# VH-VL binders against Mucin-19 (Muc19), part 23

Target 1, 175 residues: Mucin-19 (Muc19), of Mus musculus (Mouse) (q6pze0r851to1025)
Amino acid sequence: STCHVYGEGHFRTFDGESYSFDGLCQYTFLEDYCGQENGTFRILIESVPCCENGLTCSRKVIVTFQDQNIILQDGKVTAVQTAESTDCRERSANLYSIHTVGLYLIVKLLNGIILIWDKYTKVSVILDPSWQNKVCGLCGNNNGDLKDDFTTRHSSVAAGALEFANSWKTSQECS
Below, E stands for the ipSAE of ESMFold2; O stands for the ipSAE of OpenDDE; V2 stands for 0.75 times the mean of E and O plus 0.25 times the DockQ between their complexes.

## First folded at step 16 (VH-VL; framework fv_denrakibart)

Design q2 (from t1 with heavy chain Y102F; at its last look DockQ between E and O 0.82; V2 from the best seeds 0.73)
Fold by OpenDDE, look of step 16:
Structure q2 (fold): chain C 175 residues (1-175), chain A 121 residues (1-121), chain B 113 residues (1-113)
Amino acid sequence: as target 1 above (175 residues)
Amino acid sequence: EVQLVQSGAEVKKPGESLKISCKGSGYSFTDYWIGWVRQMPGKGLEWMGIIYPGDSDTRYSPSFQGQVTISADKSISTAYLQWSSLKASDTAMYYCARQEWFDSSEAFDIWGQGTLVTVSS
Amino acid sequence: DIVMTQSPDSLAVSLGERATINCKSSQSILYSDNNKNYLAWYQQKPGQPPKLLIYWASTRESGVPDRFSGSGSGTDFTLTISSLQAEDVAVYYCQQYYSTPFTFGQGTKVEIK
């Protein structure tokens, strides 16, 4: 299953729902927390507007996995270790891999999640079948049901894309 | 039918500006990259650069960076290649070609018919 | 930049005979995670644009005759025309799209002997 965001806020969920949303806040693109305290990963996205026309010119991606924060920004990837680990560099080699192939930067996590970034606005996430019905966020819940793809952070089904997307803001103060 | 149609042949003088076009039809223009390839007379193919019309993401070959400008107008499904000041050495056939996004063939599967640019005094 | 080198530069083959074109990349264009070689073959007939024949080193594009086949992995690749036909007279190019710029080989001219 693959989730996409591209262009000026075009989304395609794992279950195949298509919608458009171009907010200026930070959003949960994909996670397994889903309102619980015990999660293992989180992918956040932020749109960076163009200074000239206000269109989205890039997307910043933040991947939190284990004790690693992987930041995709300005065409580059950086990794920041959290305070939980003292040997970040050696452990990072086992937790994820980074490849540049063609036009894309590919981050492969040990948990079977593949993140594909064109270093600009296009972001794709590929999940192995083991993640069925175990995720939430702008990418949907990956349960094979298109009707509930707009499941909000509050476990309700939004009536539209705007309500759905806004529910996945990482901060309610952002508008 | 999926196709790329390029603008007609150009005969220019050194120092003149030029903008040639590549129009896509039969498919979603914003879902594919459009690359430009130069072929000088009797020579091989040279990858110049590529643009994603959906967001205008543009990547250039280092050899062509600053030498040309690649752009697109998605409203009319058209990509462009332009020169601010042509040189005689710019004489060549120029092709546009379609490249699909990640997880597909990613090769140039559809080509325009080419635009011949002749620059001479 | 990845340099693509084809061999030979020109090839004359009798009708019905096998034509073999080689392409070497200066570095591996195999992506280990998906086990795909980012290599394409194109055919360019006189006065025509290039036409895609093979992608991912060995996958034949739709509509391409069975006599065309691609093989190889890593840095060494081969385009084979099992039985050369008159309409196969063209220049053939390999291209890598593993890393930008997506460089082409210098081309191989195939003619009828």
Scores: ipSAE 0.803, ipTM 0.909, lowest interface PAE 0.7, mean pLDDT 93
Fold by ESMFold2, look of step 16:
Structure q2 (fold): chain C 175 residues (1-175), chain A 121 residues (1-121), chain B 113 residues (1-113)
Amino acid sequence: as target 1 above (175 residues)
Amino acid sequence: EVQLVQSGAEVKKPGESLKISCKGSGYSFTDYWIGWVRQMPGKGLEWMGIIYPGDSDTRYSPSFQGQVTISADKSISTAYLQWSSLKASDTAMYYCARQEWFDSSEAFDIWGQGTLVTVSS
Amino acid sequence: DIVMTQSPDSLAVSLGERATINCKSSQSILYSDNNKNYLAWYQQKPGQPPKLLIYWASTRESGVPDRFSGSGSGTDFTLTISSLQAEDVAVYYCQQYYSTPFTFGQGTKVEIK
């Protein structure tokens, strides 16, 4: 299944819900924590506005997966390893791949998640079927049911997109 | 019905400006790339560049970068190809074509009817 | 830039016979992670825009007759018309969409012999 966002926050969830949300904070696009501490990954997004227009000019993407922190920003990808990594040969070769093909930069994670970025504002995630009913965030919960696609961080179902999307903000202090 | 409808044929003089259009209908215009393809008389197809109207991400073939401007107005589902100063060598048929998002065909699945541009003194 | 070279430049084939068009890329256009070849075939009849026939090298577009088939991988690709019909008289183009700038082959004109 596929979730995407583009432009000034035009989303389509894994289950097919379309909504618009133009928040300027950092938000959880997708994660498997979902209120638990035993998750394995997070994908966070930030809209980056143009100085001159206030429109979204790019999108920063932060992927946390095992010991890796993969950052997509300014047309570039940066991977940061933790200081606790002990086997350099093994960890870097097996965790992810990065390729540019067609119009897109593609990051494939070992866990079956494919992140697709056009180096501008468009970000998509494709999930391996093993992730059914195991995720949450701005992409919805991937359970095949549109009725609960606006499930907030607190496990309630929001009536509208604004309440839903703001619940996925990662910092209370951001406007 | 999904279609791309281009503006009509143009007859121009060298040095004149021109903006031709490509209007999409029957689908979500902002969800697809729109590319431009040139075909000079009796010649093959040349990819000029492409735009994603949803965010205005625009990419040019090096052969055409700086020679034309590709743009879109998503409020009226229309993409544009524009010259600031036409040359006689710009005489050609110009097609717009739609390209799908990743994990679909990613090929040009729908084409406009073409706009013939004739530049002569 | 990836150069696409078609052969032959023109081809005359009797009605009902097989037509074969070759396309070669200057480098591999196979993306190993999804195992897809980023190659398309288009048909252009006189006075008409191009029409998509085949994408991903071998997948037929909806509404395209099954006498059209695509094959090949990496750098070598083939379009086959298994039983040529009168309406198949056209110029055929291959195109790579693996890397920008996307490029077309020079075209192959197919005629009735």
Scores: ipSAE 0.587, ipTM 0.815, lowest interface PAE 1.6, mean pLDDT 88
ESMFold2 (binder alone), look of step 16: mean pLDDT 93; pTM 0.947

Design q3 (from t1 with light chain S32D; at its last look DockQ between E and O 0.81; V2 from the best seeds 0.76)
Fold by OpenDDE, look of step 16:
Structure q3 (fold): chain C 175 residues (1-175), chain A 121 residues (1-121), chain B 113 residues (1-113)
Amino acid sequence: as target 1 above (175 residues)
Amino acid sequence: EVQLVQSGAEVKKPGESLKISCKGSGYSFTDYWIGWVRQMPGKGLEWMGIIYPGDSDTRYSPSFQGQVTISADKSISTAYLQWSSLKASDTAMYYCARQEWYDSSEAFDIWGQGTLVTVSS
Amino acid sequence: DIVMTQSPDSLAVSLGERATINCKSSQSILYDDNNKNYLAWYQQKPGQPPKLLIYWASTRESGVPDRFSGSGSGTDFTLTISSLQAEDVAVYYCQQYYSTPFTFGQGTKVEIK
């Protein structure tokens, strides 16, 4: 299953729900925490507005996977290791791989998640079938039911895209 | 029918500016890349660059970077290729072509009919 | 840049005979993770724009006759016309879209002998 964000905030969830939202905050695009403390990964997205007209001109992506933070920004990928590992280079090589193919940068995580980034505004995430009903965020819950794709951070179903998306802000102070 | 229709042939002089167009129809224009390809007389195909009309993401071939400007107006499903100052060496046929997003064919599956640009004194 | 080199530059084949065009990339254009070769073949008839024949090295575009086939992997690719027809007279180009710029081969002119 694949989740997409592209253009000026167009989303397509894993279960096929389409909606538009173009907030200026940081949002949980995809994670497996889902209100629990024992998650294993988190993908955050931030829209970078154009200096001239305020339209989204780029998306910053932050991938947290184990002791690795992978940052996709300004057409580049950077990785920062947390203090949990002593050998970041060797650890990183085992946890994820990065490929550039065509117009896209591809981050493949060891947990079966593939992130595709055009180095601009288009982001796609491909999940292994094993992640069915185990994720949450702007991409939905990947449970095969389109009706509950707008499940909020608080485990309620939002009535609309705005409420849904706002629930996945990483900080409520951002508006 | 899915198609790309390009503007008509141009006859210009060196130093003149030019903007040619490529209009898409029959599909969602903002969901596909539009590439530009140059073909000089009797020569092969040259990839110039590509634009995603949905967000105006533009990528150039190093050989054409700074030599031309690729743009798009999604409101009218049109991509553009323009020169600020033409040279005789810019004489060529120019094609626009559609390219799908990732996980599709990603080849140029639809082509415009081409725009012949002739630059001569 | 990835350089695409075709061979031969020109080919004359009798009607009904097999035509074979080779294309070599200076670097591998195989993406191991999805096992796809980022290679396309185009046909350009006189006075016409190019037409897509093959993508992903071996997948035939819709509407393309069965006599056209693509093969190869990594750096070596082949376009085959199993039985050349009169309407197949054209210049054929390979193109890689593995990395920008998406370079083309120099073209192979196919004529009837």
Scores: ipSAE 0.823, ipTM 0.914, lowest interface PAE 0.6, mean pLDDT 93
Fold by ESMFold2, look of step 16:
Structure q3 (fold): chain C 175 residues (1-175), chain A 121 residues (1-121), chain B 113 residues (1-113)
Amino acid sequence: as target 1 above (175 residues)
Amino acid sequence: EVQLVQSGAEVKKPGESLKISCKGSGYSFTDYWIGWVRQMPGKGLEWMGIIYPGDSDTRYSPSFQGQVTISADKSISTAYLQWSSLKASDTAMYYCARQEWYDSSEAFDIWGQGTLVTVSS
Amino acid sequence: DIVMTQSPDSLAVSLGERATINCKSSQSILYDDNNKNYLAWYQQKPGQPPKLLIYWASTRESGVPDRFSGSGSGTDFTLTISSLQAEDVAVYYCQQYYSTPFTFGQGTKVEIK
């Protein structure tokens, strides 16, 4: 299953719902926390506006996976562990791979999540079937049902994309 | 039926400007890359660059960077290749071709019929 | 830039016989994570645009006759026409799409002997 966003916030969920939303805050694109504290990953996105017109000119992506913090920004990728480590821990096997191939920068996580970025505005996430019913965010819940794809952070089904997408904002202080 | 239809042949003089077009139909125009390929008389194929009309992401071959402009107008499903000042060495056949996004072939699966550009005094 | 080199430059083959075209890349175009070779083959008949025959080195495009097959991996690739037909007279190009700029081989002209 595939979810994507491109341009000025044109989304397609895992279950095939298409909607437009280009908010200027940071939003949860995809996570497995879903109201619980025992999740294993988060993918957050931020639209970077053009000058004064508010249009999306680039996109920042933040992936948290185990103790890794992977940042896609300005056509580049940076990965940082969140804790100090001994030489042994610092030399442990990578939990992800990062490659540029074709037109894309691809991040493959050990848990089977594949993130594809064109180094511009388009971000795609591919999930294997084991993630069915286990995720939430702007990508929907991956349960095969279009009618509840607008499920908010608070488990209600929104009437439209604006209410749905704003519920996935990571900070209520943002406009 | 999926098609790319290009504008007609052009006969030009050195120094003139030119904009040729490539209109897509039968598919979602903003979901595919559109590439441009040059073929000089009696020569092989040269990749000039590519655009994703959905977000205007544009990439150029280093050999063509600054020599041409690739653009698209998604409201009319049309991609463009432009010269501000043609040279005799621009005489060639120019093809547009579409390329699928990541999780398919990622090759040029549909080609336009070509636009012959002739630049002579 | 990845250089694509085809051999031979031209090939004359009797009707019904096998035609074999080689394409070599200057570096590997295999992406280990998806196990795919980013190599396509195109056919260009006189006066016509190129037509996609094979992608991912060995996957035949829909509508392409099964006498066309692709093989190889890494840096060495082959297009085979198992039984040449009159309509197969064309120039054949390989192309890598592993890394920009995408590049084509110089072409192999196939004709009937």
Scores: ipSAE 0.676, ipTM 0.862, lowest interface PAE 1.4, mean pLDDT 88
ESMFold2 (binder alone), look of step 16: mean pLDDT 93; pTM 0.947

Design q4 (from t1 with heavy chain W101F; at its last look DockQ between E and O 0.66; V2 from the best seeds 0.64)
Fold by OpenDDE, look of step 16:
Structure q4 (fold): chain C 175 residues (1-175), chain A 121 residues (1-121), chain B 113 residues (1-113)
Amino acid sequence: as target 1 above (175 residues)
Amino acid sequence: EVQLVQSGAEVKKPGESLKISCKGSGYSFTDYWIGWVRQMPGKGLEWMGIIYPGDSDTRYSPSFQGQVTISADKSISTAYLQWSSLKASDTAMYYCARQEFYDSSEAFDIWGQGTLVTVSS
Amino acid sequence: DIVMTQSPDSLAVSLGERATINCKSSQSILYSDNNKNYLAWYQQKPGQPPKLLIYWASTRESGVPDRFSGSGSGTDFTLTISSLQAEDVAVYYCQQYYSTPFTFGQGTKVEIK
């Protein structure tokens, strides 16, 4: 299953729900924490506005996977190791891979998650079937039910896209 | 029917500006990239660049960077190729073509009929 | 830039005979993770725009006759017309879309002998 975000905040969840939202904060695009303390990965997104017209000119992506932070910004990918690990380069080689193919930068995580970024505003995440009903965020919960795709951070179903998206702000202080 | 329709043939003089168009129909225009390809008389195909009309993300071939401007108006499903100052060497057939997003064909599956640009004194 | 080189530049084949066109890339255009070759073949008849024949090196575009086939991987690719027909007279181009710019081969002109 695949989740998409493109343009000025057009989303398509894993289960196929489409909605539009273009907030200026940082949001949980996809994670497996889902209100629990224990999780294995988190993908955050931020819209980067254009200096000239204020439109979204890029979408910053931050991938946290184990002891690695992968940042997609300004058409580039950078990786930062957390303080808990040693020999970052050697471990990162086993945890994820980066490829540029065509118009896209592709990040493949060891856990089977594939992130596709056009270095601009388009971000896609591909999950293998093993992630069914094990994720949450702006991409939905990937359980095959469109009715509950707007499941918020608080495990309630939002009535609309705005409420849903706002629930996935990484900081509620951001508006 | 899915199609790309390009503007008509142009006869220009060196130094003149020109903007040709490529209009898509029969599909969601903002879901596909639109590429531009140059074909000089009796020559092969040259990839010029590509634009995603949904957000106007534009990528140029290094050979055409700064030589032309690719743009799009998604409200009317139209992509554009323009020159600020034409040269005789710009004489060519110009094609627009559709390219799908990742994990699809990603080849140019639909082509416009071409726009012939003739630049002569 | 990835350079695409076709061979031959021109080919004359009798009706009903096999036509073979080769295309080489200066570097591999195989993506190991999805095992796809980012190679397309196009047919351009006189006075017409190019038409997509093959993508992913070996997948026929919808509506393309089965006498057209693509093969190869990595850096060496082949377009085969198993039985040349009169309507197949055209210039054929390979194109890589593995990395920008998405370069084309110089073209191969196929004619009836």
Scores: ipSAE 0.750, ipTM 0.893, lowest interface PAE 0.7, mean pLDDT 93
Fold by ESMFold2, look of step 16:
Structure q4 (fold): chain C 175 residues (1-175), chain A 121 residues (1-121), chain B 113 residues (1-113)
Amino acid sequence: as target 1 above (175 residues)
Amino acid sequence: EVQLVQSGAEVKKPGESLKISCKGSGYSFTDYWIGWVRQMPGKGLEWMGIIYPGDSDTRYSPSFQGQVTISADKSISTAYLQWSSLKASDTAMYYCARQEFYDSSEAFDIWGQGTLVTVSS
Amino acid sequence: DIVMTQSPDSLAVSLGERATINCKSSQSILYSDNNKNYLAWYQQKPGQPPKLLIYWASTRESGVPDRFSGSGSGTDFTLTISSLQAEDVAVYYCQQYYSTPFTFGQGTKVEIK
C-alpha cells in the first residue's frame, strides 16, 4: 500500500482517498502511536513555501524511529541520534538505509517502512503488509475502508478534509 | 487501456518555434513521470528529460538542457515538448513515455506513438 | 553520465537459433539495498515505438514471450532470445535507469540469416 502527497498538498491515503490540504504547519503524516504512548515511529511533514509567492517549493520530512531523527530537507537527508545507548554491540548497526537511485531519495527503515522523496514536493510511504490497521495520520489508517479514512487524532470521523487534516497538526499554536 | 497519444507530425523551417503534446489517459496522470525520447533518422534512442506532472519537477539530460522545454498541464493530463528556435538537426521522431513510480518496474512501460518533426529549409 | 555499450551492432541469426545481445554499463547499476539492477531492455520493430521487454535486468514484462530472457548483474548484461522467430526482427536497446541522465545503448539490429 502507498500514501503520497505532492504539490500544494494533494494527498492520496493508503486506502485510496484523495484530498487537498495546503497547511503551513507541521502535521503527522503517519505514525503508529494513534493516541497511545507505545508507538515506535512518527513521520512528520511541513510544506516549505517559495520565498516570494507562498506556493510549496519543497517539503520537509522528519522521521522519528527508535533513537533516530531522520530529516529530509533541502534535497538532502541527515540523521541525528536522539538518545544515548549503552549497548553498542548487537543493535548498534544502522536501522535504516539512505540512497539516491533513479529519480528518488529512498529511506528504508528496518521496520518495513519505505519513505520515498523526489527531493522536491512529492513524499510517498510504502508499508509492509504487517502494518495493516496499525497506523494513523494524514495517510489514513490502512484498513481498506474508505468510510473512516478521515479519522481524526481523537478517533472521530471528520466530515471533510479540513477538519481531518487540522486534527493532525502537531502544535495547536500554529494557525 | 492506458494510452499516451501524441500530436501529429510537423514540418517546420529552421528558426520556427514548435510545441508538441502527449496526452495520457486510462491512469492517474499525476502518479507517473513522463519522459521524452528522441530518435534521429536511422539512429538510436536518446533520453531528453522527464517531468513529474503533479508538481512540474523537471529534469533534463545535459545534452538537451537549454535546447528544449518540457512542461505539463495536469488539469488536461498533457505533457509538452517545446522548442523556441528549431534547427535542422532537430529533425527526428520524438516519443513520450510513462515511467512508473518506485516499487513497480520504474522503466518506460507505456510509449506514445511518436511525433515526427521535420525541419528543413 | 553512465555510458551503455551494446554488442554486437547487428546480428544475423537463423530461425530457431539463439540470439544473444550484450550490454555493458560504464559503472555498476546494481542498487545493493534492494538487490535490483536498474536495467531495461526494449524492442523496437520498424515503424513502431519501443516496447518494454525486460526490467530489473531479468524480469519479463507481462505479455512478453518466454523465449526472451535477461541476465547479468552489475555492469554486464545479456538479452537472450532462445529460439528466434520471424517476428523478433527488430532493434533491441538496453537502458539504465539507475541515475540521471538515463541512457540507452546504441541498439542492436537482429535480422534473419
Scores: ipSAE 0.528, ipTM 0.791, lowest interface PAE 2.0, mean pLDDT 87
ESMFold2 (binder alone), look of step 16: mean pLDDT 93; pTM 0.947

Design q5 (from t1 with heavy chain S104D; at its last look DockQ between E and O 0.66; V2 from the best seeds 0.73)
Fold by OpenDDE, look of step 16:
Structure q5 (fold): chain C 175 residues (1-175), chain A 121 residues (1-121), chain B 113 residues (1-113)
Amino acid sequence: as target 1 above (175 residues)
Amino acid sequence: EVQLVQSGAEVKKPGESLKISCKGSGYSFTDYWIGWVRQMPGKGLEWMGIIYPGDSDTRYSPSFQGQVTISADKSISTAYLQWSSLKASDTAMYYCARQEWYDDSEAFDIWGQGTLVTVSS
Amino acid sequence: DIVMTQSPDSLAVSLGERATINCKSSQSILYSDNNKNYLAWYQQKPGQPPKLLIYWASTRESGVPDRFSGSGSGTDFTLTISSLQAEDVAVYYCQQYYSTPFTFGQGTKVEIK
């Protein structure tokens, strides 16, 4: 299953729900925490507005996976290791791989998650079937039910895209 | 029917500016890349660059970077290729073509009919 | 840049006979993770725009006759016309879309002998 964000805030969830949202905050695009403390990965997205008209001209992506933080920004990928590991280079080689194919940068995580980024505004995430009903965020819950794709951070179903998306802000101070 | 329709043939002089167009129809224009391809008389195909009309993301071939400008107006499903100052060497047929996003074939599956640009003194 | 080289530059084949066009990339255009070759074949008839024939090296575009087939992997690719027809007279181009710029081969002119 694949989740997409593209253009000026167009989303397609894993279960096929389409909605539009173009907030200026940081949002949980995809994670497996889902209100629990024992998650294993988190993908955050931030829209970078154009200087001229305020439209989204880029999306910053932050991938947290184990002791690795992978940052996709300004057309580049950077990785920062947390203090949990002493050998970040060797560890990183085993946790994820990066490829550039066509117009896209592809980050493949060891946990079966593939992130596709065009170095601009288009982001896709492909999940292994093993992640069915184990994720949450702007991409939905990947449970095969389109009706509950707008499940909020608080485990309620939002009535609309705005409420849904706002629930996945990483900080409530951002508006 | 899915199609790309390009503007008509142009006859220009060196130093003149030119903007040719490529209009898409029959599909969601903002969901596909539009590439430009040059074909000089009796020569092969040259990839010039590509634009995603949905967000105006534009990528150029190094050979054409700074030589042309690719743009798009998604409100009218139109992509553009323009020159600020034409040269005789710009004489060629120019094609626009549609390219699918990553999870699709990514080849140029739909082509415009081409725009012939003739630059002569 | 990835350089695409076709061979031969021109080919004359009798009607009903097999036509074979080769295309080589200067580096591999196979993506190991999805096992796909980022190679397309196009047909351009006189006075017409190019037409997509094959993508992913071997997948035939919708509406393309069965006599057209693509094969190969990595750096070596082949377009085959199993039985050349009169309407197949054209210039054929390979293109890689593995990395920008998405370069084309120089083209192969196919004529009837």
Scores: ipSAE 0.826, ipTM 0.916, lowest interface PAE 0.6, mean pLDDT 93
Fold by ESMFold2, look of step 16:
Structure q5 (fold): chain C 175 residues (1-175), chain A 121 residues (1-121), chain B 113 residues (1-113)
Amino acid sequence: as target 1 above (175 residues)
Amino acid sequence: EVQLVQSGAEVKKPGESLKISCKGSGYSFTDYWIGWVRQMPGKGLEWMGIIYPGDSDTRYSPSFQGQVTISADKSISTAYLQWSSLKASDTAMYYCARQEWYDDSEAFDIWGQGTLVTVSS
Amino acid sequence: DIVMTQSPDSLAVSLGERATINCKSSQSILYSDNNKNYLAWYQQKPGQPPKLLIYWASTRESGVPDRFSGSGSGTDFTLTISSLQAEDVAVYYCQQYYSTPFTFGQGTKVEIK
């Protein structure tokens, strides 16, 4: 299944709901927390606003996965694999890959999540089938039911995209 | 039927401007890249650049950067290739082609019929 | 830029016989994470636009006859026409789409001997 956003906030959820939301804050694109504290990953997005003549608006993506913190911004990627391993003698597991191929920068996580960024405004996430009914955020819940794709952070079903998307804002201090 | 239909042949003089078009139909225009490919008379194919009409993300081959402008109008499902000042060396056949997104073929699966541009005298 | 080199430049083959076209990239176009070679083959018949035959080096596009097959990996690739037909007279191009600028081979003209 695939979710994406492009341009000035044109979304398509995993279940096929299309909507537009031109928010300028940071929002949860996808996560497995879903109102609980025991999640394993989070993908956040934010638009980089045009604040000067000639600056191109872009999109920043933040991925947290285990002890990794991967930042996609301004056409480039920064990733930190922490040195919090318990023993240097142990074989280190590679939990992700980051490569540029074709037109895309691709982050593949070991858990079956593939993030594709065109280095501009389009962000796509592809989920392995094992993630059905386990996710939430601006991408919807991946349960095959279009009727509840606008499920807010508080588990209510919004009537429209504005209420739905604003519930996924990560900081209430952003307007 | 999925198709790309290009504007008709052009005969121009050096120094004139030109904008040729490529209209997509039968598919979601904003979900695919549109690339432009040049074929000079008797020669092979050259990738000029590509645009994602959904957000106007545009990329050029270094050989064509600054020589042409690629653009799109998603409201009418049309991509454009434009010269501000044609040269005789711009005489060629120009194709538009649709490129599939990641996780599909990612190749040029549908091609326009081509637009012959002749720049002489 | 990744340079794509085809051989031969032209090829004459009797009807019903095998035609083999080679394509070599100046660097590997295999993406290890998805195990795909970013190589396509196109057919351009006289007076027509190119048509996609093969993508990911060996996957046949829908509607392409099974006499067309692609093989190879990394830097060395082959298009094979197992039994040449009259309608296969064309110029064939390989193309990498691994890294921009995307580039084509110079083409191989296939004719009936």
Scores: ipSAE 0.671, ipTM 0.865, lowest interface PAE 1.3, mean pLDDT 87
ESMFold2 (binder alone), look of step 16: mean pLDDT 93; pTM 0.948

